VH-VL binders against a2bn08. Designs and how they scored, part 21

Target 1, 238 residues: a2bn08
Amino acid sequence: MAEARLQRLLRVYVLDTSALTDTRLRSLLGSGSLDEAVRRFAELIASVRIAYGVEVYMPPTVYEEARRFLLSNGVTVQSFEALAAWITIKPPTRHEIRIPASIVRDYVEEVRARLARGLRVAEEHVRRAFEAGGLYAAETASREARREKLGAIIRGLRERYREATRHGMLDSVEDLDAVLLALEVRGVLVSNDEGVRRFAEALGVISIDPPKFISVLQGLLRHSKTGGVAREEAHSTS

## First folded at step 6 (VH-VL)

Design h15 (framework fv_emapalumab)
Fold by ESMFold2-Fast, scan of step 6:
Structure h15 (fold): chain C 238 residues (1-238), chain A 123 residues (1-123), chain B 111 residues (1-111)
Amino acid sequence: as target 1 above (238 residues)
Amino acid sequence: EVQLLESGGGLVQPGGSLRLSCAASGFTFSDYYMSWVRQAPGKGLEWVSAISGSGGYTYYADSVKGRFTISRDNSKNTLYLQMNSLRAEDTAVYYCARHYTIEGVRDYYFDYWGQGTLVTVSS
Amino acid sequence: NFMLTQPHSVSESPGKTVTISCTRSSGDIASNYVQWYQQRPGSSPTTVIYEDNQRPSGVPDRFSGSIDSSSNSASLTISGLKTEDEADYYCQSYDYSDLVVFGGGTKLTVL
């Protein structure tokens, strides 16, 4: 009984882009193609909506990104619209949402730390370029070889700099919108992005990854004995 | 002349493992980032993984993180992709591709591609 | 993170001009270079445009690339269309972590 009550309490979910652009979606839903996976995902969401009144939301920014990705990767318009029909597209009311100053402070501290790491990455690659320049001059390397070596060092700098400053941090408006919407609707955030989930959890928002989300929804359908009544009532109200 | 030749593809059951190789010639292999890009039958291009010239930096698509490992042996001019816990969704032609940028400040593009090697994962 | 959206297919008659778009879902299309690849049936991709609008040696001047920041898109334009231009075309750029992003591809049919 307690378990059934807890499952009813977890009735609202908010998807970030990773929930729909995760290339593992095919295997998670036991499908051979992404198009089939999207259709099965739509069926799953529809089933829990009808049986348990589960609501699934996403911000417009996430909707647009998911749509573009899925359509460019072999998903038909019809399959995506079938999924979208069961998802409520709604932006967070940003000007009304309040967050603790302690969360903002922690975020600022993390940004500062990552900028400092980026500077160290830059210094290391300047050192590498200086040392490589000396070696190539001594060996009388061609202009093309020197240019290629410099290019490789600069690419390494750019990659490591982004790794140091952006990886695992909440740094997009789309991700923020998903967290804010989850906070506003008092829902569970579905994301496999570590930085997004960490930020959500700091705000008291429960987060789960896409595999766990699918597992929870499938579990609801397998173990409930009250689904028939909810399904009939939902059908009459929809 | 730049040459990239993939090998190691074949038929494997779900959950199995396979190692792909890409033999490079005609350029200083250790100076270039290399990628694996795959294409499922009748579908589009999907980037899988990249590795820096030194092998010190590796990058993976979310779909393969924790299952695939990219590596290189610069003494043998060879790029590798170790594929574990294979799924039906991994079925694709796998291409070896070279990243090229003259200035390094610009984003790199794929200037040379291998002919591809077919990996079929079926039960 | 972002997606690159291309039309699924385009068709045009020989001698005409065709344009294939590549729209970035978030962030400025001009923030990273856009490349274009051509893939004929049974073949590996080859580069037709790199760094937004540059042509590799051997690519005819009928191929050109452009960026339109107002529509947040890149375009590949092929003039004087020939039957041998029939192929799949892919745009490609980089996300915020310098990971490679491909468009879904456009099948070009000539007549």
Scores: ipSAE 0.000, ipTM 0.384, lowest interface PAE 16.2, mean pLDDT 82

Design h16 (framework fv_emapalumab)
Fold by ESMFold2-Fast, scan of step 6:
Structure h16 (fold): chain C 238 residues (1-238), chain A 123 residues (1-123), chain B 111 residues (1-111)
Amino acid sequence: as target 1 above (238 residues)
Amino acid sequence: EVQLLESGGGLVQPGGSLRLSCAASGFTFSDYSMSWVRQAPGKGLEWVSAISGSGGYTYYADSVKGRFTISRDNSKNTLYLQMNSLRAEDTAVYYCARHYTIEGVRDYYFDYWGQGTLVTVSS
Amino acid sequence: NFMLTQPHSVSESPGKTVTISCTRSSGDIASNYVQWYQQRPGSSPTTVIYEDNQRPSGVPDRFSGSIDSSSNSASLTISGLKTEDEADYYCQSYDYSDLVVFGGGTKLTVL
């Protein structure tokens, strides 16, 4: 019931890069290649646009990022452009969009806190390397064993540093453009990125993940076969 | 060496006001954020409010927003909590606690706590 | 908005090891630091673990902290339990939206 109301009221969506690079997309839209999944996604978007006037947007920065990722992962130019043909590529009107200073302040504070956490992670791994060096002294371990231990510590540092500084953060122009465009067109943001979604929520932008987005679109098409919500919407647009 | 001493607690009637103070010594007061944390008799810890080292940023729990005001006087090394429109649910021991704040970095590690001051809101 | 959930009580015999969990209801437990505080009746809280797994000076190495992102929880582990470890233990975390949260507290009984 709340889901039926959402499908009725919300006809505008904005995609960030994660909407097109989500690892679940292949299983939700196709059991074969990513290229096949992209083609089926194009068919789905085309169908809801034609039947219900559903509008799907993405900013040019997201278009370029998604194109680069998909083409590098086996998607053909033809398949990607077939998808893009049903999506409105539009930049946010940045100079006219306003955001509360409190949100900028909170974002800056979070960045600084995460940089401090990253430094603590680095200090922890420096200590571990120092301690490991003592345990793997020349008398008890080969140069090869010491090199391998150091490599493991460095890999652990990189992993935990990325977790401390990047996970759950809005840290790309592409993601920012998607949020700003969603705010401008009064649309629903489609993203699986926690940091992007939290930033959008702070601005009052509704967000859903890619599986939910696909479910909503498929639900619209299934409902049309029973003469439900689709009947009312088709009558309004014709 | 680091000391935090709360004062100003006591018995007040519902709807009344009370001002708590926390005198800090043994460290550079303006380098640290400060918080008030309360504990109702026999209950757990509840964060109430925080203030940045400069005093430029203040934060409040929803339960006290609009009724309580946190402030500080860095020249006197003192933290304050002005409590208005007090309710029975505000009855608690109030602790002041310090946490890290240099250059706006937010870190809610309460490394030193005061002894607490009891506030009783009752007829 | 999030909550931190702890068991209300745990008990164990002297010399054994006990683990107290702290589960975050929304958002990643690892995204911000977790602190652990010990409080004996009539006393102020004192820190036993800060920033997930660090010990303040004077806290014995029997106390350790860990984070498990798969269960979205933090844990306080106390080995070689002693009678003086009997106290209430609180976990605490925060987020960038001005929310600081304490767990409900766990009463540790030794023996």
Scores: ipSAE 0.000, ipTM 0.397, lowest interface PAE 17.2, mean pLDDT 82

Design h17 (framework fv_emapalumab)
Fold by ESMFold2-Fast, scan of step 6:
Structure h17 (fold): chain C 238 residues (1-238), chain A 123 residues (1-123), chain B 111 residues (1-111)
Amino acid sequence: as target 1 above (238 residues)
Amino acid sequence: EVQLLESGGGLVQPGGSLRLSCAASGFTFSDYHMSWVRQAPGKGLEWVSAISGSGGYTYYADSVKGRFTISRDNSKNTLYLQMNSLRAEDTAVYYCARHYTIEGVRDYYFDYWGQGTLVTVSS
Amino acid sequence: NFMLTQPHSVSESPGKTVTISCTRSSGDIASNYVQWYQQRPGSSPTTVIYEDNQRPSGVPDRFSGSIDSSSNSASLTISGLKTEDEADYYCQSYDYSDLVVFGGGTKLTVL
């Protein structure tokens, strides 16, 4: 039914890795450390799950990636497991999930366009290196000065190549698993990655960023506190 | 003959909403990415938004992100721009434009433009 | 994010050659293709150059485009100027986020 689908959509969320590694997490949860932020996030998710039946999912690939990142950045095992205890860890049923061929075609076309831009970036930096090499050969320059100039050109190439090929693009298995799981459970994807969100939205999956997700959960709790006194009373009139 | 015809422009108050349409004919609409480009009176061209041929991918200028929504109905050969929370600086002629490339791997250019529809945001 | 900067206006006599520049403020001009559009008063824009230096069918060979990496700019050159060339000209490119960027436009006066 339409109403059952709408209620489920507003109460089910799937997290990708960026939802747990967002640098804004500390400030959004009013915390002095990432470890404290993770603990407060766990409390927030627990509260909305208990009070409203909000379901939060993440695939095992995201769980492993997020765990590795957080533990490397000052989060204790205890704090991470406290968070994970309120999240349902479930893989997407990859071999049974269907996506429209038109979306795949659009994705392939975007990849090809990004690769063409990357080639253009590479060709321009090859030209610059050739010209710089000629200039430095004509001048009396130290071996170290020549090596530093080449290093600068290579660094510029790498930076611009990454911008051309990776920025705003779905490019990891972990991100794909989060999108596929969101599609399967008919949930809202929580991601800070523009490319992941664009791909999810192409499949009809609603996506929000981590600040919006936290805001929504806090809003639900404010509603709970406002209605706390009236919860046991009949709500026959509004 | 390729034709793009915009409609839906008019006078709206600040904070109001307006929906623009672009009726396409003379080509297979679903094969082409489409954009909205605006031009304030006496000013230059400013890109607003783009949508892929399937409607799956959308792109927005920072100035309109969160306020404007681009969409399309390929069964009706029509492109839309839903404009919310309108501001005086949104006053412009709005053009729909078709993206063109032969191989799909190069940057697009706008090969056909509509006549434009005027949106005036004023109190 | 970057800007494409054009001169606000240029003027030249009929039969002469004019060049309009389009300078990219950050990143390489050659990293993405540059297009050029012509807009006559009261009309929609039309493409005169695409992919740096290509002409659409129906555009006279008096119009040409070029890229100069040393100045980080693109140029539109119009030779044998005619009065009907009087218009606003816009350059346009893409950033790495697939967002369209237009230059500020150049008003060409032919007299």
Scores: ipSAE 0.007, ipTM 0.495, lowest interface PAE 11.7, mean pLDDT 84

Design h18 (framework fv_emapalumab)
Fold by ESMFold2-Fast, scan of step 6:
Structure h18 (fold): chain C 238 residues (1-238), chain A 123 residues (1-123), chain B 111 residues (1-111)
Amino acid sequence: as target 1 above (238 residues)
Amino acid sequence: EVQLLESGGGLVQPGGSLRLSCAASGFTFSDYRMSWVRQAPGKGLEWVSAISGSGGYTYYADSVKGRFTISRDNSKNTLYLQMNSLRAEDTAVYYCARHYTIEGVRDYYFDYWGQGTLVTVSS
Amino acid sequence: NFMLTQPHSVSESPGKTVTISCTRSSGDIASNYVQWYQQRPGSSPTTVIYEDNQRPSGVPDRFSGSIDSSSNSASLTISGLKTEDEADYYCQSYDYSDLVVFGGGTKLTVL
């Protein structure tokens, strides 16, 4: 059973958004542009699927997020869809997926702690606004000066509140979908996000970063060749 | 492919009632907060109502409180707006719109809109 | 509650830059994110800017958003104006009660 599971894990991967938005993708694939890197990534995934039956999955939420990022960073629709054609796009079956209650309990405790920190941040900024308002209540202070000061305090609140409540936390549905899909298909999660990877590890999901993922796939293709010529011929044909 | 399709608009007399529907497809409907936004002929956009993904929380503009009820049926991927005690000023194209936020817990923006359905409240 | 006020109309020549303002009547403009929507006659609105200054995929980089706390305003700037930019533009934010607030809209004429 364990041996079958290990063989399955080596052949099934799930990508989160960070797997496709990593700025190192261009250098990892030896490409001059991000668009070329995406095309080479498509060829790499196609090659390992054909040669070894390696399956790559991505939830629809990750597909939309990755598409949005890549298209805004010089990748053509044609190049992205060429990559997506070799990836199985499917959502996790959320109503059937089971997770240990201990993980839910730990998540609830962390949310509670972060909400308490967020409240303290809010209270501090309310105090600052009150004190600034008192100072600017003097008849010599202009409306413009008071407005600018209040704006600075609220902007600071917004930024520090998000830092207190979200930094280092699993906080996107895209990332959660990738973890849940990896759990469902019993695959390896490909992610560059430490919070996502920590959550996946708690569920027993193996995770690797995008550089290691590309290295593994390239290694599989090198393993199959004789004298190093098989990959060169495939590359010139594709 | 995300699609939102409104229906149920038409001509109704002042004081009458009308029920609008919005059929959603191409996404997990229950994961998204949904809104109704209206636009009177030649006028700007006016937000009417919103409902959380679960249906547990509803929000209303002051102009429609007590008269309109927003609801959803997640098993049918359909959003509803029950409009009662209709007035001439309720005459508008009613849009179904999906809320989206990236990394935020609030600050929703409308990433997809339906084509709209016209409601005319005739004297 | 607050209101978002926009100029009713703005016009500029092709190739030039235009800026549309959205001023919050009370409370700080920076306290909540501002979105911008484009609407052509007979069409549904589409998003051109979200979360103050973010651009959706497919929207040209000629469109940009900014916040100016000193004037309590958000601004949509369109550079390199093209005739197809002619449309109504709406800003949108939300209040502390999670109620959506739209600006009155600005008709952009490119001539």
Scores: ipSAE 0.000, ipTM 0.390, lowest interface PAE 14.8, mean pLDDT 82

Design h19 (framework fv_emapalumab)
Fold by ESMFold2-Fast, scan of step 6:
Structure h19 (fold): chain C 238 residues (1-238), chain A 123 residues (1-123), chain B 111 residues (1-111)
Amino acid sequence: as target 1 above (238 residues)
Amino acid sequence: EVQLLESGGGLVQPGGSLRLSCAASGFTFSDYWMSWVRQAPGKGLEWVSAISGSGGYTYYADSVKGRFTISRDNSKNTLYLQMNSLRAEDTAVYYCARHYTIEGVRDYYFDYWGQGTLVTVSS
Amino acid sequence: NFMLTQPHSVSESPGKTVTISCTRSSGDIASNYVQWYQQRPGSSPTTVIYEDNQRPSGVPDRFSGSIDSSSNSASLTISGLKTEDEADYYCQSYDYSDLVVFGGGTKLTVL
């Protein structure tokens, strides 16, 4: 039963946004550009689907986020759509999915703790802005110097707030959709996000990072080369 | 001030084609999912089609699949509906509607509607 | 796939309270948000309630929304009825297949 179960799990994958935005993708796929990497990734997914029946899913929310990121980073519409053509884009059936109350309780406790930390970060930066304003009023300073100081404080607030509230936590609908879809299709989640992976594991969903995912797919194709030739020749003899 | 203005409606014979346009202003058009919703004379609202902000993902009601194509041109802030193989049952006022967005995720709440454009399919 | 069923028409006198129901044929009504739209003759729909019970700015507090799990229904309640409330009202929800579903609509007549 274990072997059949594991084989089924290794044939179905769900991608979150980090699976398509991982900076290691270019080197793993032997490409010099993101556009080339996306095209090679499309070919890899197509090949394993045809040869082994490997299914790759992503929710529409992840599709939109990945598309925005890739198109803004030099990937063409044609290259992205070539990839998307081999991925089943499907939302999780949220109203039918059940989550243990213990997991929700733990999540609520973590949210509360992180909101408290975020408030402290905000208070600290309000204090810094007040002090900076006082110093600039006492000194003769240019509008440019004052603008630079304010900008630095705002950037510091955004960075520290993100660290306090979002880092290592499931904090987006896109990430939740990927986990819920993986649970629904009984697949493996592909993610490089610590918070997403921890939440998935709590629900019993197996997760792997994008480098491991690519390695598995490439390994499947390497082992099928001889079988692929025989199948192609059988087709051509008809 | 969000504005949606439909155009392109008119009288067409069964089997014919029409292309509807919706000109959007007052918001960042590319950030929003958009839908077409129709209403036959004296009847209720019926959802027709939806398109993502980037244009990469589209949805269609079963009644129009294979006949209608939704598209958008974000550089012109314009939404389109290409209607082919029109039937008498497609006669309706067609509304352009914007999906409310929550934290970057589309919602199925329509926060703004256009004035509508009438499509009449008759011999 | 599911249907949202509304009464075809409702009538009431000015100053009274009216409630319009929206019943889901299969699946839990509370599974997805329910919106309510008002449409006066010759006009485009406008939102009176979104996300089950939220009011857009400018909509008076006479309009309220609720979910009743025992009847698998959403309800729109309008208190202190005014003549200008006379309109067609539509409930709307969605399927996770990303299909938008509208109720059949209810014609509200105020005398």
Scores: ipSAE 0.000, ipTM 0.382, lowest interface PAE 20.8, mean pLDDT 82

Design h2 (framework fv_emapalumab)
Fold by ESMFold2-Fast, scan of step 6:
Order: structure tokens, then sequence, then C-alpha cells
Structure h2 (fold): chain C 238 residues (1-238), chain A 123 residues (1-123), chain B 111 residues (1-111)
């Protein structure tokens, strides 16, 4: 029974954008370029699909985001489409998917907490700007010094506001689509984003990171070599 | 009045397991996120794990990730911490604590703490 | 991840004012709220300050909190010290993943 459950868990995967944009892809797939890594990834997915019936999905929103990233980073259209050919592109059926109100409530409370922290970050940087303005309003301070100080305060605000409000949070439609599709197809979500994985787990969706995903597929291929020999023996006896 | 009562602590061998419980009363349990916070003898406070009101969101400190599991049963007003693969470094008093929410913000502060339960991991 | 650093101990006479600092090792102290907890020997912690500078009901106005972005630190100030203020004090904030981070704690002695 445990083996049947494991087989079901290992048959269907859904990729979010991070599964295809992970900078570790080159080393994980033993390639020198990102373009070669994408081709090797395509071969890996094709092999497990053919040998084990493993299905890999991604929503159209993730497809577009991953395509844009990879093409901007030296991957050819041909290499990306070779990979995409072995992935089933379909949107989640949003109107049929239901999420418990308790999960939505928790998400809303988390958003409110982060917005409150963001406001405090903004208030602190307003204070810094006011104090710096007092100092740099003096005739003795150069325009260059004032411009540099203001720029530093604005950069600090942008960086800390992002940390306060967005880091570790589910905040994109692409990520939501990947989670919803995984829920719909009863698949395993592949993501290295903690916020995405946390939300998926709240819905009962199992998630793994891209290195583990590649390891699992490579493990299946090692097992497939043994299974291939057994199938050939069965064929020869029939 | 809000009350949090921990139980399940005790002496355990390295590699062993324990399950801690925290019985909550005096408030609508499912409306509040909860945490486990531990304190080794003579040391400071260390956050261990947190769970949302619904139980849908869980968080873990790196030191316990993969070994401890936080859960809750809202029908019984009880918080749990399943501790596996225990190490000497896990020896501590374990507190359950309630996250206070003002205007819907669950992580303002820990407004109520239990009395703590001692876990000793020793050979 | 970051650390919150507090002095190991502070001491002061009754009636005087003491300040305990809490310095964040990386990232802005103002990125997330800072809370302060008081723990008397043999007791559970109790909140004395939340949301940087707010007092829970029942906490006297002798307790105050502040943030200093120039030193990347939060401070707890206790004026009019009483012997009953002897306790360990802990600051607490959140990292970028909303994981709870405590300071190492400061033992306050009132002599």
Amino acid sequence: as target 1 above (238 residues)
Amino acid sequence: EVQLLESGGGLVQPGGSLRLSCAASGFTFSDYAMSWVRQAPGKGLEWVSAISGSGGWTYYADSVKGRFTISRDNSKNTLYLQMNSLRAEDTAVYYCARHYTIEGVRDYYFDYWGQGTLVTVSS
Amino acid sequence: NFMLTQPHSVSESPGKTVTISCTRSSGDIASNYVQWYQQRPGSSPTTVIYEDNQRPSGVPDRFSGSIDSSSNSASLTISGLKTEDEADYYCQSYDYSDLVVFGGGTKLTVL
C-alpha cells in the first residue's frame, strides 16, 4: 500500500517559475551553459515520461515567465521549445477550485502584518530624510553630498520595504497558478520559493525544491535501466 | 481568562521522541496563531515553531526543521509539538505562546505564555 | 538570517533609569516590529513593550521603547527603577521569512 501511494506521488509534477530559472540548473545537470542545461533537462523529462509515465505540468503564466527569463539569459527558442514539448501547459480551472475560508483568513492576516511593517519602514525613512534635510539644508553642504544622501535613503527604503512586505510571501499570479494547478492535478509542486511552498502545504499540496526534483528523476532513470532489461527479457520470452 | 497549560515533558534518550501538548482555554483558539518557544537551563529564549489559527501554515527554526512537527486540534483547543530524533541540545523548558492580533495582525507579540514543560535529553 | 545582540547584564540603583539595547546584525532594525519581554526568576515571560514602543494594559509608563536606525538598534528604557524590575529582558523581532528571532537576553540587577 505504501508502494502504491509512493508511485502516485512520484507520477505528477507541477513546475513554478523557480523550477526553470534556478541558477543551479547548469551544475545540477552537469552542463557548461544554461542553454545546454535546458536541453539536458528536456532529455531527462522526456526519458522519465517515456519510461515511467511521469507527467510534468506548468500553467501558461509560468510558461511565459520562464520563457522570458531563459531567452534573456542565452537560451535559444529551439532549446526552450524542446523542453516545453515534454511539459503539459494548461491553466488551473479557477472557477472549480475552492479554498477553505480559514486559509484565506490566515493569508489576509499575514498581508496586513506585512503592510503594517512596511508602513513602519516608510515612517523610519521619512524620519531619516527629515533629519538629513536639516543637516544638508545648511549652505555648507554641497549639492553632491545632499543628492548622494537622499539617494542612499531612498535605496534603503526600497530594499527594507521589499524585505518587510514581499520576501517569503505568495504575491504573484504565476505562483498562485502553479499551486492551484498542483492541487487540481493532485501533483507535487516543484519550487524553491518558501512562500509558494508554504501556501501549497497549507492546501495539502506536497512540494519539493528543484535539486530534489532532478535527483528524483535521475533516480527513476537509474531504476529504469534495470526495468528496461526486465522488459526486454519478458519480450524475448513472449 | 486566557490559560495555556503545557504537558508531555520528561526524560528521554538521544534519538528518542516526545509529544508535547498545550491545552488552551478562555479564548476562541482557532482565531490565534500559536508558537513553541524553548529555553535551555540558564540560557535565553529560542523560538522553535509556529502554526496559524487554521493549522494551514507552519514555520520552523532551522535547528528543528525535519525533526519536529507542530500541529493543532481546534476542536479540542490543543496545540501539539511532535519531537523526533531528539538531541542533547534540545534539552529545555518548552513554552507554548499565543500570538496577539490587533486589527487582524497575528504576529504583533506573544501576549500569553504557558508555565512551560521540561524536556531533558540525556543518556 | 540575523542576530539580535543585547548586553549580558546591566545594573542600576533603585529610582534611577536604565536602558537596554538590542542591535540587529544585518538588515534594518525598522524592517519589522520589536517586542520586549520580562522574565522574573522561575516565571514565564510577560510582554512589557510591543510594536516598538507600545505598552500592554497594566504595564506602567516607566517602561518605554524606542528605535534608533543610526545604530540599527532598539532600546528598552526603565525609569524609576524598583527592586521588582529585577528580571531577564529579551528583545524579539522577525526575519525576512517571518521567523521569530530573540535577543540573547539581558539580566537587570537593581542594587
Scores: ipSAE 0.000, ipTM 0.417, lowest interface PAE 15.5, mean pLDDT 82

Design h20 (framework fv_emapalumab)
Fold by ESMFold2-Fast, scan of step 6:
Structure h20 (fold): chain C 238 residues (1-238), chain A 123 residues (1-123), chain B 111 residues (1-111)
Amino acid sequence: as target 1 above (238 residues)
Amino acid sequence: EVQLLESGGGLVQPGGSLRLSCAASGFTFSEYAMSWVRQAPGKGLEWVSAISGSGGYTYYADSVKGRFTISRDNSKNTLYLQMNSLRAEDTAVYYCARHYTIEGVRDYYFDYWGQGTLVTVSS
Amino acid sequence: NFMLTQPHSVSESPGKTVTISCTRSSGDIASNYVQWYQQRPGSSPTTVIYEDNQRPSGVPDRFSGSIDSSSNSASLTISGLKTEDEADYYCQSYDYSDLVVFGGGTKLTVL
């Protein structure tokens, strides 16, 4: 049982959006354009599915996001659908999937810490805005200068707030669906998002980045080509 | 180095007037809001008045409104407190203090204090 | 009327830990930063804590500050008490109108 389970785990993959939007994909697939890269990716997935029974999944939420990105960046509908034809698109069965309470507790604890950090960032910028607009600065400055200073403070708040609250966290439904689907199909998650991978690993889901995924699939095909002697040839070489 | 040096304290009769000065050095005076804080003999700290870096905004404790006027001369790096209609309860050591709320290295409300100057209001 | 209330005096032995509270009578203690000042007899005040829990350079790590919203108070904690810590301690915050409010002060005696 353990051997069969390991074989399945090594042959089942789930893609998140970053697996199809990673800028390194063009170079890894030997392609000059994103459209060409998508076609070569389709060929690679098709080849490993046929030769080794490798299964690749993605949730519908990831499919829609990837489709929107790729079509907006010069990929044709035909090229994208050629790729999608070799990927099993299915949602995770959310109401049946169970996760340990300890994982939920750790996630809640991390969210609380980040919310506290975000509040501190907000308080700091409220103080800066108060000073800029009143008591300690610029009381006689032009309206335009005051507006520019306020705009800079608001931009700084938004940037630092996002950094404090969202960086390295599982923060989208698309990402959660990819992790849950990987858990359900007992597959390997393909993602270059640190927060997504960390959450997956906490659930016992193995994760790899897109370059490693392509390397594994290419390696699998190279092994086949270098080691194989067709049945007819084996008999003829005696 | 930052230095704040108060002067102008002394003995004055009730109803009299007195002007305190605080000479600042070692920093760009006009960039900092300043306060006067007093302490009656054997008592706690009581905030008296504050002024913005430009001098355009002033704030006063209710106990001194209408009697005291805070001002500054940024060209001379000097803070002033004009005290009129003095009362026995105004007897205190008066400290000059710098507000440090500027974005950057340190974030204090009163990061530097002068040595204080004693004002005694008695007959 | 808005006040910051401190105990009049606290006393503790050298090497022990002491905590001085500062309770806000109205409004949330956490709505504005709290600072703590140390004043030795005959001297000007010096800052030991600013912005709730930050230490100025030169202030030993034995000094720490904290906020407790449930009791609507700030606290100054001094561990490993030394004779030189003997002083008056004042908390300070702001009201909504940006007016400075000082606590009544706490006399710390180290015996």
Scores: ipSAE 0.000, ipTM 0.378, lowest interface PAE 16.3, mean pLDDT 82

